# Ledger of designs, part 4: VH-VL binders against S-adenosyl-L-methionine-dependent tRNA 4-demethylwyosine synthase (TYW1)

Target 1, 149 residues: S-adenosyl-L-methionine-dependent tRNA 4-demethylwyosine synthase (TYW1), of Arabidopsis thaliana (Mouse-ear cress) (q8rxn5r50to198)
Amino acid sequence: GKIFFISQTGTAKALAQRLHELCASNDIAFDIVDPHSYEPEDLPKETLVLFIASTWDGGKPPKNGEFLVNWLGESAEDFRVGSLLLSDCKFAVFGVGSRAYGESYNAVAKELSSRMIGLGGLEMIPVGEGDVDDGELDRAFQDWCDGVI

## First folded at step 1 (VH-VL)

Design T12 (from T07 with heavy chain D99G R100Y Y101S Y102S D103S S104W S105Y Y107D; framework fv_tezepelumab)
Fold by ESMFold2-Fast, scan of step 1:
Structure T12 (fold): chain C 149 residues (1-149), chain A 122 residues (1-122), chain B 108 residues (1-108)
Amino acid sequence: as target 1 above (149 residues)
Amino acid sequence: QMQLVESGGGVVQPGRSLRLSCAASGFTFSSYGMHWVRQAPGKGLEWVAVISYDGSNKHYADSVKGRFTITRDNSKNTLNLQMNSLRAEDTAVYYCAKGYSSSWYGDAFDIWGQGTMVTVSS
Amino acid sequence: SYVLTQPPSVSVAPGQTARITCGGNNIGRKSVHWYQQKPGQAPVLVVYYDSDRPSWIPERFSGSNSGNTATLTISRGEAGDEADYYCQVWDSSSYHYVFGGGTKLTVL
């Protein structure tokens, strides 16, 4: 399976590396993927995808994930794309954000989840939400990891 | 406090032009898609136009395409709607609205201005 | 052109559950947003992306979306819920946002 990190400051990338190590210790193999280097058209070939996505001020995805997030959004709204495009794909999403941004809190993670579901993806567990400012990010992340492993 | 304040509405004769402005405050204007929505007296909501956070994407309702132009100035936190060749059926309250996320497509409109009335009459 | 169909009016007694439907071809594959508008006021977002709620909206408001029908559900209806409600989607085939015709909710 693949672990995609969408990261501005490196927090989501660091969590992706930690998830990879945790999965490896349980004999589960994943590739860590930068979405910037990934062809979104290959997503229907995936059977298991995990997203760790940061959201900052304004609800923007970081640049390395912008193309993938926008492609998923447009594809999910496109009537020419069947609702079964990702029907063989199991996925889960963990958001990294800050409550200080109110309505945009973990907006990218929530958008990813909604679009993956709209394209027929099977969500393994609800979107995980971490706050970089509350001192509980590691606990929220661990709770989410326990749900996907 | 997130706020949108429209201005520029008024009474105008058919065939003339009017420019609406929307001043944004309390959020990072340059991070969100912006929208214009109108409502004729006693009628429902009608979407008019969208502009992406960086101005690179713009789309319009068929009824206004070729007559209205949406623009933004991120340095001034201002959204504009240039309305040309106005018709009686353009009479409506015009709202500016902020997209919930950075997406210009498929988004929700979470913050709305109070609206500005445009009346096109002879 | 994509069309969203709403009933013109729905009535609910205080404390009862109101259900407002929004019909559209394969609307279940689109993201549906819901707005509340009281007379003389700007619209207020009450449910977005099918089932999420802004922090300023009470938990009595919920949404669902599958097949050809999206539904806004208002539990334990109260007089303050009386308003016009609009559903909305993005139609990627036309690059348009589309609003439903609106439903007047009466609490009596």
Scores: ipSAE 0.006, ipTM 0.559, lowest interface PAE 13.0, mean pLDDT 86

Design X01 (framework fv_bexmarilimab)
Fold by ESMFold2-Fast, scan of step 1:
Structure X01 (fold): chain C 149 residues (1-149), chain A 123 residues (1-123), chain B 108 residues (1-108)
Amino acid sequence: as target 1 above (149 residues)
Amino acid sequence: QVTLKESGPTLVKPTQTLTLTCSFSGFSLSTSGVGIGWIRQPPGKALEWLAHIYWDDDKRYNPALKSRLTISKDTSKNQVVLTMTNMDPVDTATYYCAHRYYDFWSGYYFDYWGQGTLVTVSS
Amino acid sequence: EIVLTQSPGTLSLSPGERATLSCTASQSVSSSYLHWYQQKPGKAPKLLIYAASSLQSGVPSRFSGSGSGTDYTLTISSLQPEDFATYYCQQYGSSPLTFGQGTKLEIK
């Protein structure tokens, strides 16, 4: 499988590295992937993907995830694609954000989950939500990892 | 230049309510990511976190003292107010307010502190 | 709650010597959420190191921090007279935010 990190400051990338180490310790092979270097058209070939996604100013994805997030949005709204594009893909999403942004709180992670489901993906566990401002980010991440592994 | 200053009574009787005000300058509590915390230190003892408030009015309290604490802000006046009920001699301490720095990498730390105000609780 | 235990409680050294101060957490804490403060008698604490190893602006380069997991260290490479103070570690990797009990650095 693949662990995608969508990261402005590197927090989501660091969490992706921790998740990768945890998976390796359980004999589960994952590749850490920068979405900027990934061709979204290959996503339907994946059977297991994990997303760790930060949300930045205005509920927007960081630059490295922008193309992938936009592609998912366009595909989900294209009636010709249908709702089975990602039917072979199991996934889970962890968001990194701040509750101070209100309705934009973990908006990217929530959008990723919604679009993946809309395209036929199987969500393994509900979206995990981490808050960088509450001192509990590591705890929220560990709880989400326990649900995934 | 960032400055913070605590103000309030220096002597409080047991069972009374303490109200402390933190007045600050050089930054705004309307700025995303900014917060103010209250920390106390009894004479000769360690630092103890009490509460903090963020720019969006989100409030966090030390669970050990939560039933006694209320924190609020007045962004227009550059003030944060801490109220603590049912004061006891063991609450005698120097009370500090401090600026919280927002940094996705670094978490929550206090980069600028007020001078502190000693509050003595005695009959 | 995460308890931070600092050792030694008191460290007696002479100017020019190297000081090593330890902070041990009862549970693992991300280095991003461990910070160090210096406090002189009658004064407010001053931030020295944030995120375990990042030097705060204006703090002399003789101060450094390191560590991960449960074990963190503050080092002062060559003590100056103004460095004799009490040092506190602080975490907010888990609520509530806690401080260690402090290490008092005193002149031998």
Scores: ipSAE 0.005, ipTM 0.521, lowest interface PAE 13.5, mean pLDDT 85

Design X02 (from X01 with heavy chain Y101R D103Y F104D W105S; framework fv_bexmarilimab)
Fold by ESMFold2-Fast, scan of step 1:
Structure X02 (fold): chain C 149 residues (1-149), chain A 123 residues (1-123), chain B 108 residues (1-108)
Amino acid sequence: as target 1 above (149 residues)
Amino acid sequence: QVTLKESGPTLVKPTQTLTLTCSFSGFSLSTSGVGIGWIRQPPGKALEWLAHIYWDDDKRYNPALKSRLTISKDTSKNQVVLTMTNMDPVDTATYYCAHRRYYDSSGYYFDYWGQGTLVTVSS
Amino acid sequence: EIVLTQSPGTLSLSPGERATLSCTASQSVSSSYLHWYQQKPGKAPKLLIYAASSLQSGVPSRFSGSGSGTDYTLTISSLQPEDFATYYCQQYGSSPLTFGQGTKLEIK
């Protein structure tokens, strides 16, 4: 499987690396992937995908995830693509955000989950929601990891 | 070590476009997490944020002024340029550029400021 | 948009006194995204406190910040002559980034 990190300055990337180490210690192999270097049209070939996604300024994705998030949004709203594109893909999403932003709280992670579901993806566990401001980010992340591995 | 300086016209006529340049030294706008913002202050009034640009060319604009503002950077010259169209006497203000840092979990403050340049809009 | 209301608008005090300046947000703001600036006449603002309570390097220890949610405070424990200035709070917990209207600290 693949672990995608959507991050510019490192929090989501660091968590993706931590998840990779946790999976490896449990004999589960994943590749860490920068979405900027990934062809989104290859996503239907994946059977297991994990996303660790920060929400950037104004509720937007960090730049390395922008193309992937936009592609998923366009595909989910395109009637020509249909709702079965990712029917063989299992996935889970963990968000890195802040509750102080109100409706923007983990907006990117929630959008990823919604788009993946809209395209037929199989969500393994509900979106994990980490809050960088509450002192509980690591606990929320560990709880989500325990659900996925 | 860090310095910023605004330059551009000090007098603008109504309906004209204002172009301001921020020249800086002591840091690079190619460094991850670095950005430059523009803030203005009308005489005797509060500070108002206009726009900012990040190292990765991500741009943010004050929604109240977005249709009038363009921000761009020239990383090789250590410059950030702001343009504001359709100037009006109410746009008379001191315009500042300022350095900012962003981290995934915090930041969004201006730690170093230029001296400011007063732009007067009058007929 | 989040509106920051500073009070009082003007605070008249003497050197050696304690100053307490308030900033109230129209909705909750994480302390990580509330910051304070000092501005002297004819000069650019200077960052004083970031993330509600963190003192910027080079700023004297008599300055301190506190608060959470909607209520934030800047305190100057023993005013020096150079502290008489206008103080602004700023948030970027929500777009657009906004500043308060300022509190002018003036000599009594």
Scores: ipSAE 0.012, ipTM 0.546, lowest interface PAE 9.0, mean pLDDT 86

Design X03 (from X01 with heavy chain H99R R100I Y101K Y102G D103Y F104S W105S S106G G107W Y109R; framework fv_bexmarilimab)
Fold by ESMFold2-Fast, scan of step 1:
Structure X03 (fold): chain C 149 residues (1-149), chain A 123 residues (1-123), chain B 108 residues (1-108)
Amino acid sequence: as target 1 above (149 residues)
Amino acid sequence: QVTLKESGPTLVKPTQTLTLTCSFSGFSLSTSGVGIGWIRQPPGKALEWLAHIYWDDDKRYNPALKSRLTISKDTSKNQVVLTMTNMDPVDTATYYCARIKGYSSGWYRFDYWGQGTLVTVSS
Amino acid sequence: EIVLTQSPGTLSLSPGERATLSCTASQSVSSSYLHWYQQKPGKAPKLLIYAASSLQSGVPSRFSGSGSGTDYTLTISSLQPEDFATYYCQQYGSSPLTFGQGTKLEIK
């Protein structure tokens, strides 16, 4: 499997590293992947992907995730791609955001989940929602990890 | 320039607690993706990982030694402290601290090491 | 626990020769989590190769690494006197982080 981090300040990257070590302790092999260095066309070959995604700049993804998020959006809206592109792919998403953003709260994580489902992906657990401002980010992340592992 | 240096006692008596400090410069442990690990090497033997701590205070311990180990950091002092309880002669080794880091091109590598400090456990 | 077995335990060669050092993992490890270190007597280890095949900055081009799955190799294309040292592989694809037993490269 793969753990993608979409990160502006490094928080999502840090959580991806923590998730990887938790998976490794349970003999589950994952590669931590920067989406900027990944070819989205290879996503249909994946059987298990985990996303940890920050939402910044008015509900937009950090730069390292822009291409992947945009590709998923375009693919989901392209009638030529089909709704079963990712039918072999199990996934889960954890969002890193702030409730101060209102309707943009964890918008990137929610968009990733919606697009993955729209392309036939199998969501293992509901989107995890972390808030960097509430002092509960680590607990929310641990709860999500317990659901994934 | 990145430097790390171990400090602490060079001689410890059996049953005592060992406390080692890693002091570093050239980077901050507030920097995302960076951590400090402790590795030991008994004379003439292989390297054994003990513990590491990351910038976000996440701590990992070797399960074989977990009950004896505590790792902590003081980011403002650029220091990481390792404590190991109930020392025994078999714990005689050179103890190293090293910077642990990972990026998309290589995860959990030790890219800079301290010179090491030999800790002898005897009366 | 993933056990890394390095072979040979000792490799005796002369300057100018090619050295090939092996590291075999008891279970598959992603190349992203496999690294090689060089250690000279009385000195700290030095990172040589990371992610199986990437040279650490400042490491001479005669050093190269390859491999995937359970089998990894470190190659030195033309031994220099300063290359005679002990080499360790390391993994952290699975917890705990482990090192191999080392291969001692000694002058013939």
Scores: ipSAE 0.068, ipTM 0.720, lowest interface PAE 6.8, mean pLDDT 88

Design X04 (from X01 with heavy chain Y101P D103E F104W W105G G107Y Y108K; framework fv_bexmarilimab)
Fold by ESMFold2-Fast, scan of step 1:
Structure X04 (fold): chain C 149 residues (1-149), chain A 123 residues (1-123), chain B 108 residues (1-108)
Amino acid sequence: as target 1 above (149 residues)
Amino acid sequence: QVTLKESGPTLVKPTQTLTLTCSFSGFSLSTSGVGIGWIRQPPGKALEWLAHIYWDDDKRYNPALKSRLTISKDTSKNQVVLTMTNMDPVDTATYYCAHRPYEWGSYKYFDYWGQGTLVTVSS
Amino acid sequence: EIVLTQSPGTLSLSPGERATLSCTASQSVSSSYLHWYQQKPGKAPKLLIYAASSLQSGVPSRFSGSGSGTDYTLTISSLQPEDFATYYCQQYGSSPLTFGQGTKLEIK
């Protein structure tokens, strides 16, 4: 499977590396993928994808995830694509955000989950919500990892 | 050796926009977990937190003032800039910038402070 | 928002005496997110104690902190002349980050 990190310069990427190590220790093979270098048209070929996504002010994704997030939005709104595009794809999403952002709290992670479900993807566990402001980010992440492994 | 220093106008007229710059040395805002906050103190009153910016450009604002505040950084210049719109005499205060050593798993304290700059808002 | 109330507002003591300063939160705050600062006239605040009881590097051992939940205390075991200043508690157990109104420690 694939672990996508949507990260300006590190928090989500570091968590993706930690998840990869946890999976490897349980004999589960994953590739860590920068969405900027990924062809979204290949997503229907995936059977298991994990997203670790940060959210910036205004609820927007970091640049490296912008194309993938926009592609999912376009595909979900295109009636020609149909709602079964990702029906063979299992997925889970962990968000890196802050409650201080109010309504934008983990908006990118929530949007990813919604779009994946809309296209027929199977969500393995509910969206994990990490808050960089509460000192519990690592605990929330570990709890989410325990749910996917 | 960590040092921070605030700069900007010391007198602002009502309705104008205040722009303050925090210049620092002894650390980099490219270091994971590092942040800089802005805090103000009106004469004889309590400290009030305004905004934070982190190494990864993540920004936090005091909700009571969010609509008036913008914080940005220039990592290559070792500077953080705070902009506050529609200044009023009640915004007269000493403005501080301060260093935060860690982002998560931290205790969210300010270990080093600039000397502060008094900004007076009057006609 | 969490309101921090410090008491007393002013504390008048002599050098060599023990000072006890209180900070009460309007709702429970994890001790990990309660901190104390010292501010002398015309100067920026200086971090004294973080996470309720951890002494900041370079701060004299006569300073100590304790507390949990809503009640926190800063103690100075034997006041020195340089300790007469205003002290502030700060929390970030809940957004927004807030400070108490301060306790002024003055010479009797």
Scores: ipSAE 0.000, ipTM 0.488, lowest interface PAE 16.7, mean pLDDT 84

Design X05 (framework fv_bexmarilimab)
Fold by ESMFold2-Fast, scan of step 1:
Structure X05 (fold): chain C 149 residues (1-149), chain A 122 residues (1-122), chain B 108 residues (1-108)
Amino acid sequence: as target 1 above (149 residues)
Amino acid sequence: QVTLKESGPTLVKPTQTLTLTCSFSGFSLSTSGVGIGWIRQPPGKALEWLAHIYWDDDKRYNPALKSRLTISKDTSKNQVVLTMTNMDPVDTATYYCARHYGYDRYYAMDYWGQGTLVTVSS
Amino acid sequence: EIVLTQSPGTLSLSPGERATLSCTASQSVSSSYLHWYQQKPGKAPKLLIYAASSLQSGVPSRFSGSGSGTDYTLTISSLQPEDFATYYCQQYGSSPLTFGQGTKLEIK
């Protein structure tokens, strides 16, 4: 399996590392992947992917996730691709954001979930939502991890 | 002072395997976001991407040529090696290696070697 | 694969004139992964513009890029003698990485 982090600086990447350590301690092997170095066309070959995604100003993904997020959006809107592209792929998404940004709160994580479902992916648990400003980020993340593992 | 230089045979016979080495200085291929790509250009024609390798040993190949290509790195020697099997006269081209940087340049190729002309002839 | 079509194939202009070079993608590509290179005869390509509109360090300000989706443009506001070269657009918004066929800018 793969754990994708979408964050140029820090929080989502640190959480991906924590998830990797938690999985390793339970004898589950995952690769931590920067989407910037990943070819989205290979996504249909994956059977298990986890996303940890932050959202920047205007509901946009960090630069390292732009290529993957845009590819998913284009594929989901392309009738020629069909709704079964990712039918062999199980996935889960955890969003890192701030409720202070209103409607943009975890917009990238919600977009990823919606696009993955639209392409036939099996969502293992609902989108996890962490708020960096409420002091409960670690607890929200741990709850999501417990649902995934 | 980033420099890249291609080396290898300039003449190859049909059916032989071509091995090219890219030697570089001024940066490390252990730096996150950095990669080295190989691009070729037949005389008078457009540029064609062949393969690249990233700092984390992730490898990408042009699907049209994937069965013929192998790319590897030796980070301690600052070298990247490209191997291409079953050479044909149509593979005659100038072969370039170039650095691509993901985080700062969106994988644009910001520094190029001078190129090495490889002629495939009987 | 995404095919990049450059037009015109050859553009004949005089020094001091404005040059506009086009690059059209067969399907939408993220502007972040659309780049422009300059190549002079016998030389390696040189990066001019990355992410559609960002000027590479050391490149003169007369060069600019714009565009999004399928349509991209490289503009040279006032041609200098050293600007007569072949220009290539390149995308990596989708694998495989592809180049356009090139636009040759030649002296009239």
Scores: ipSAE 0.000, ipTM 0.512, lowest interface PAE 14.4, mean pLDDT 85

Design X06 (from X01 with heavy chain R100S Y101R Y102G D103W F104L W105K S106Y G107S Y108G; framework fv_bexmarilimab)
Fold by ESMFold2-Fast, scan of step 1:
Formats: sequence, C-alpha cells, structure tokens
Structure X06 (fold): chain C 149 residues (1-149), chain A 123 residues (1-123), chain B 108 residues (1-108)
Amino acid sequence: as target 1 above (149 residues)
Amino acid sequence: QVTLKESGPTLVKPTQTLTLTCSFSGFSLSTSGVGIGWIRQPPGKALEWLAHIYWDDDKRYNPALKSRLTISKDTSKNQVVLTMTNMDPVDTATYYCAHSRGWLKYSGYFDYWGQGTLVTVSS
Amino acid sequence: EIVLTQSPGTLSLSPGERATLSCTASQSVSSSYLHWYQQKPGKAPKLLIYAASSLQSGVPSRFSGSGSGTDYTLTISSLQPEDFATYYCQQYGSSPLTFGQGTKLEIK
C-alpha cells in the first residue's frame, strides 16, 4: 500500500514517516508518496491507500496535494465517471488542522474522505482529526494508527 | 559534536523577568524534525518541561506557565531565548535547554542537553 | 495532564544485580512517546531509551526498556558502579510533556 502526505510545514509528512515506521515494525510494507509526483489516474489500481492531509486557510490543500484533491473532486462530480471507480480501494484519512479555523478545520481530510467514498472507495475507519493547537495531535494520530494497523 | 549551553542571570529578584539564552552548535534549527526544549529542575525535585520551539518556528508551552513564557529563536546566531515573567522564589531551579529530534513535533525525546544554569530567585 | 508514577522511589542494590524500574501512566500512552533518562548528581539528564524500547546510541546493552499502554519498565541486567543514579521516565503522548518523579538507584 501507499501513504500519501499533503503537507506545507512538514507536520503531515513527519506523521506519514512515523506511520511508515509503525507499519514496518509490524511487518507491513508501505510506500510513502508525495502526491505531486503521483499520477491520479493510477489511483484505481491501488488496493490500500492512507492519506495524511493538512488544511490551510480557506480549507484549501497544500500545493503538493492540490492536483490530486482537485482530480478527485472533478471525478466525483463528473457524470461520465462511474460511482465504482475506486471500488477495489480501501482507504483511511488523517487530518492535520486547527479548530481555531472553524469550518475549515480538517476540511481537506474531510473532502478526501467524501470524494473517495463517492467514487466507491471503502473507508476502513472514520476520518481522524488532529488539532495542532490542542497539544493532543500525537495522541489523536496514535489512536487513528491503532485503528488502521 | 552537538553542544548546548545556557546563559543568563543566576540571581533574580521576585517579580522580575528572567531571560535565558541557549547557544548551540553541531546542528541547525532549520533542519526538519529538530527542536529545542527548555526544562527546569528545582533542587531535589523532578524535571518540569517549560517550552519548545521547532525548526518551522512553531512554539509549544506548558499550559500551567504559558502566560509567563515566551520562546524565540535567532537563526543568525544559533540561539534560542526563553523569557519568563513575574519570577517567584518557587521558580528557583536549574534551567536546561535540550535538543529534540523526532518525526513528530510531540514525539520529541531530548538526546543532547546543556549543562544547566542554576537560577536563584530571592530578595 | 498525564501523571507518570515511578516505583520504587528508591532501590538499593549491589553491583552485579538486576534492576527493574517501573513507570505507570495515569492514562494510556503510546510506547512511541515514552522515554527514559539517567541523571547523576550535579549533571544534566542523559537519554537512555526512546520510544519505550529503542536503545540510544552509545548506551550499554545492559539497559533495556519494555511496556505498552500504562505500564513501562526499564531493566538493567547487571548493575555496574556507574549505573547508580536517578532514572526518569517521560511522556509526550499528551500535552503537557511530563516526567515521572524519579527512581533513585543507590548502592547497598
């Protein structure tokens, strides 16, 4: 499987590396993937993907995830794309955000989950929500990892 | 080759502001995953974490002391500065700065420590 | 806040003996965020074990760590004279970062 990080400041990337280490210590092999270097049209070929995604002001994804997030949005809204495009894909999403931003809190992670489900993906566990300002980000992340592993 | 050293006043009067500087070498605080924490230890007591600053200028404070603490970095001088307001005799302690490393900001363990500086608060 | 309780408070042993030091968290902490330090009088703490079981570079192999959830253990398989010191556990699985109150290893 693949672990995608959507990250501006490096927090989501660091969490992806942490998850990779946790998986490796349990003999589970994953590839860490920068979405900027990934062809979204290959997503239907994946059977297991994990997303760790931060959200910026206005609920927008960091630059490295922009193309993938937009592709998922367009595919989900396109009547020519079937609702079973990702039916063979199991996934889970962890968001990195701040409750101080109100409606934008983990908006990218929530959008990823919604779009993946809309395209037929199987969500393994509910979206994990980490808050960088509450001092509990690592706890929330570990709880999500325990659900995924 | 990693070194850290605390500097600042060793005697502070009640109500005054304490300013401590951590000077370091052998690493860059612009390196991803690197941070500097401040920890204190009153004589004969346990360690108490005060504050953290990370490579991306993100700052964390002990909630019990947050209103009194400010942490900042000077990247041109390889220094981290901690300021603590309204000092009281109970704040008498050895103050340490320490290098932290980890994939997560909160996963930090302190692998290199300064020698510590004893700050006595008395009238 | 997570409170770390170390036991025993003081452990009196002789060189060559096995030491077992416990750290109990008031609520579950991922092993990834539990670390152990050694401190000698007048000196700064020294990292021994990070992520509950990973030995820090340069630390002798007689030191080992284990545990999960709320219960963690530091073991020294055969005490050397230089091992008599105070040992602290530390967590950052929950803010604020906290340390235990320490276990003092003293020579009998």
Scores: ipSAE 0.000, ipTM 0.505, lowest interface PAE 16.0, mean pLDDT 85

Design X07 (framework fv_bexmarilimab)
Fold by ESMFold2-Fast, scan of step 1:
Order: C-alpha cells, then sequence, then structure tokens
Structure X07 (fold): chain C 149 residues (1-149), chain A 124 residues (1-124), chain B 108 residues (1-108)
C-alpha cells in the first residue's frame, strides 16, 4: 500500500510518517509517497491507498498534490473513462485543515474522496477531518487510524 | 502562454458602481489550484489586494472593502468579474487582475502572471 | 492585519553594485507566504521570488531572497540597467493579503 501526503506546512507529512510507524508496528507495510514524484496514471495499479491531505487558503491543494488532484478531476469527467478505473483500489482519506477558513475546511480531502468514489474506488471509512486550531487534531487522527488499521 | 486583460470604464462618477472584467487565456479556472485575484494601485502608491476567486468558487475579500466588493467567475467565457459599489475619488487607481497557482512545497499561491492594468479615474 | 515595512524607501546605486532590500513584518509570517515583485514605471508587477527564497522561472540568478519570521531580504548581486525599478514584498500568511509600501531602486 501507499500513504500519500499532500502537505502545505508539513503537518500532513508528519501525520503520514506517524501512520507509517503505526502500520509498521502492526506488521503492515506501506510506502510513504510524495504525489509530486508519482505518476497518476499508475494509480489504477494500486489496491490500497491512504491520503493525508492539507487544505488551506481558498480550498486549494498544496503544490505537491496539485497534479494528482487535477488528474483525478479530469479523469472523473472524461466520457472515455468509465466509472470503474479505480474499481480495484481501496482507499481512505484524512483531511488536515482549519475551520477558521470556513467553506474551505478540508475541501481537498473531501474532493479527493468524491473523485476516488466517482472513478470506482472503494472508500474504507468516511473522510476523517482534523482541525489544526481546535486542540483535537491528534485525537481525530488517532480515531481515523483506528478505523483504517 | 498565460495572458490576462482587464476591461471596463476608465471614468466613473462618485457613488456609481464600477464593474471590471478580467478576460484570460492559457489556463482554465476549472483547474484545481487555480485562482484569479484583483489588486489596485493608486497613482504613486502601493499595491492593495481587493479580492480573489478560486476554481471551486471559493471567494476571499479584503475585509476593509468587503461590503463594497463582489467577485464572480464565468468559467465557460474565461472571465472573472469584480464589482465595486459607491465609488469615491480615493478609489482612483490602476486595477489589475492576476493569476494565482500553488508552488512546490508550500501551497504559497503567489500572483505569477498579471494583466496590463486599467486606470479607473473617479471624479466629481 | 500584518503590516509589511520596506526599507529603505529609496535606494540609489550604480550599475554593478550590490543591492539589499529589506521587508519587515509586524507579526511573524511563514516564509512560504512571503513573495517579491518587481514593477517598472507604467507596467504591471512581475513575480521575482516566491516563498521567500525560490526564483521564479525566467528570473536571472543575480536575484536572491532570504529570511524568516519577521525579517526578509531581497538581494541583487550585481545591478544591471534593467533592474532599476520598484520592488514590493507581499504576504498571505494571514488575511488580509498585504503588500509593503515598496522600495524604489534608482540609478545614482
Amino acid sequence: as target 1 above (149 residues)
Amino acid sequence: QVTLKESGPTLVKPTQTLTLTCSFSGFSLSTSGVGIGWIRQPPGKALEWLAHIYWDDDKRYNPALKSRLTISKDTSKNQVVLTMTNMDPVDTATYYCAHRKSYYGSGTYPFDYWGQGTLVTVSS
Amino acid sequence: EIVLTQSPGTLSLSPGERATLSCTASQSVSSSYLHWYQQKPGKAPKLLIYAASSLQSGVPSRFSGSGSGTDYTLTISSLQPEDFATYYCQQYGSSPLTFGQGTKLEIK
């Protein structure tokens, strides 16, 4: 499996590293992947992917996730691509955001989930939502991890 | 290549509403991570941010001017429109629209390409 | 709102000299959200440096940026005639997005 981090300030990357360590301690092997260095055309070959995605300013993905998010959006709306492109892919998404940014709160995580489902992916658990400003980020993340593992 | 161009009236009277259109090419405002902002500059003065709009229709306004500003997009026409109510001589400025997109490692969203600007004079 | 103060307001130098322009924020700003622009008379601003230290594509290597927290610097190692312009720093580490008042670089 793969754990993708989409990270603006490093928080999502740190959480991805923590998830990797939790998985390793339970004898589950995952690779931590920077989407910037990943070819999205290879996504249909994956059977298990986890996303930890930041959302800030304007609901935009951090730069390292931009190409992947755009590719998913374009594929989901391409009439030549059936809704089964990712039918062999199980996934889950954890969002890192701030409620102070209003409508943008975890928008990238929600977009990732919606696009993955639209392309036939199987969502293992509902999108997890963490808020960097509420003092509960660690608890929200641990709850999501417990649902995945 | 990315190009942006502002259009609208060059002269407005006090209390009128200003409507400016940004027409662009070389990118789509349906592309994730893309946005367009409006910035103004009074003659001989500093740049002042007004508003910006993103691909997902998320809108941000300068709080000092929020009650006077409306930003909208028409993705099919490749246009973003800014409306500013109750114009005053102090609003005389060159108005720019500019492209925003994230950059590697930080989600920084600088204004990387700018229109030529349009001078709007407000006189009584 | 975060106020960006640029110094000096005007810097008079000759071609070939080194220019150092400062931008000081009233509150700490992540370097990820600090950018520099160049503006020539009658023209729109042009992005030079984003995220405090990253050169925009097409910008000559004589331009460099550095800094963190409240203190940021733009350096031009050897001034060329085309570099005489007004320079602005900009932050969006906190809303609203703000620009500094500008430093005018003029030929001595």
Scores: ipSAE 0.006, ipTM 0.511, lowest interface PAE 13.6, mean pLDDT 85

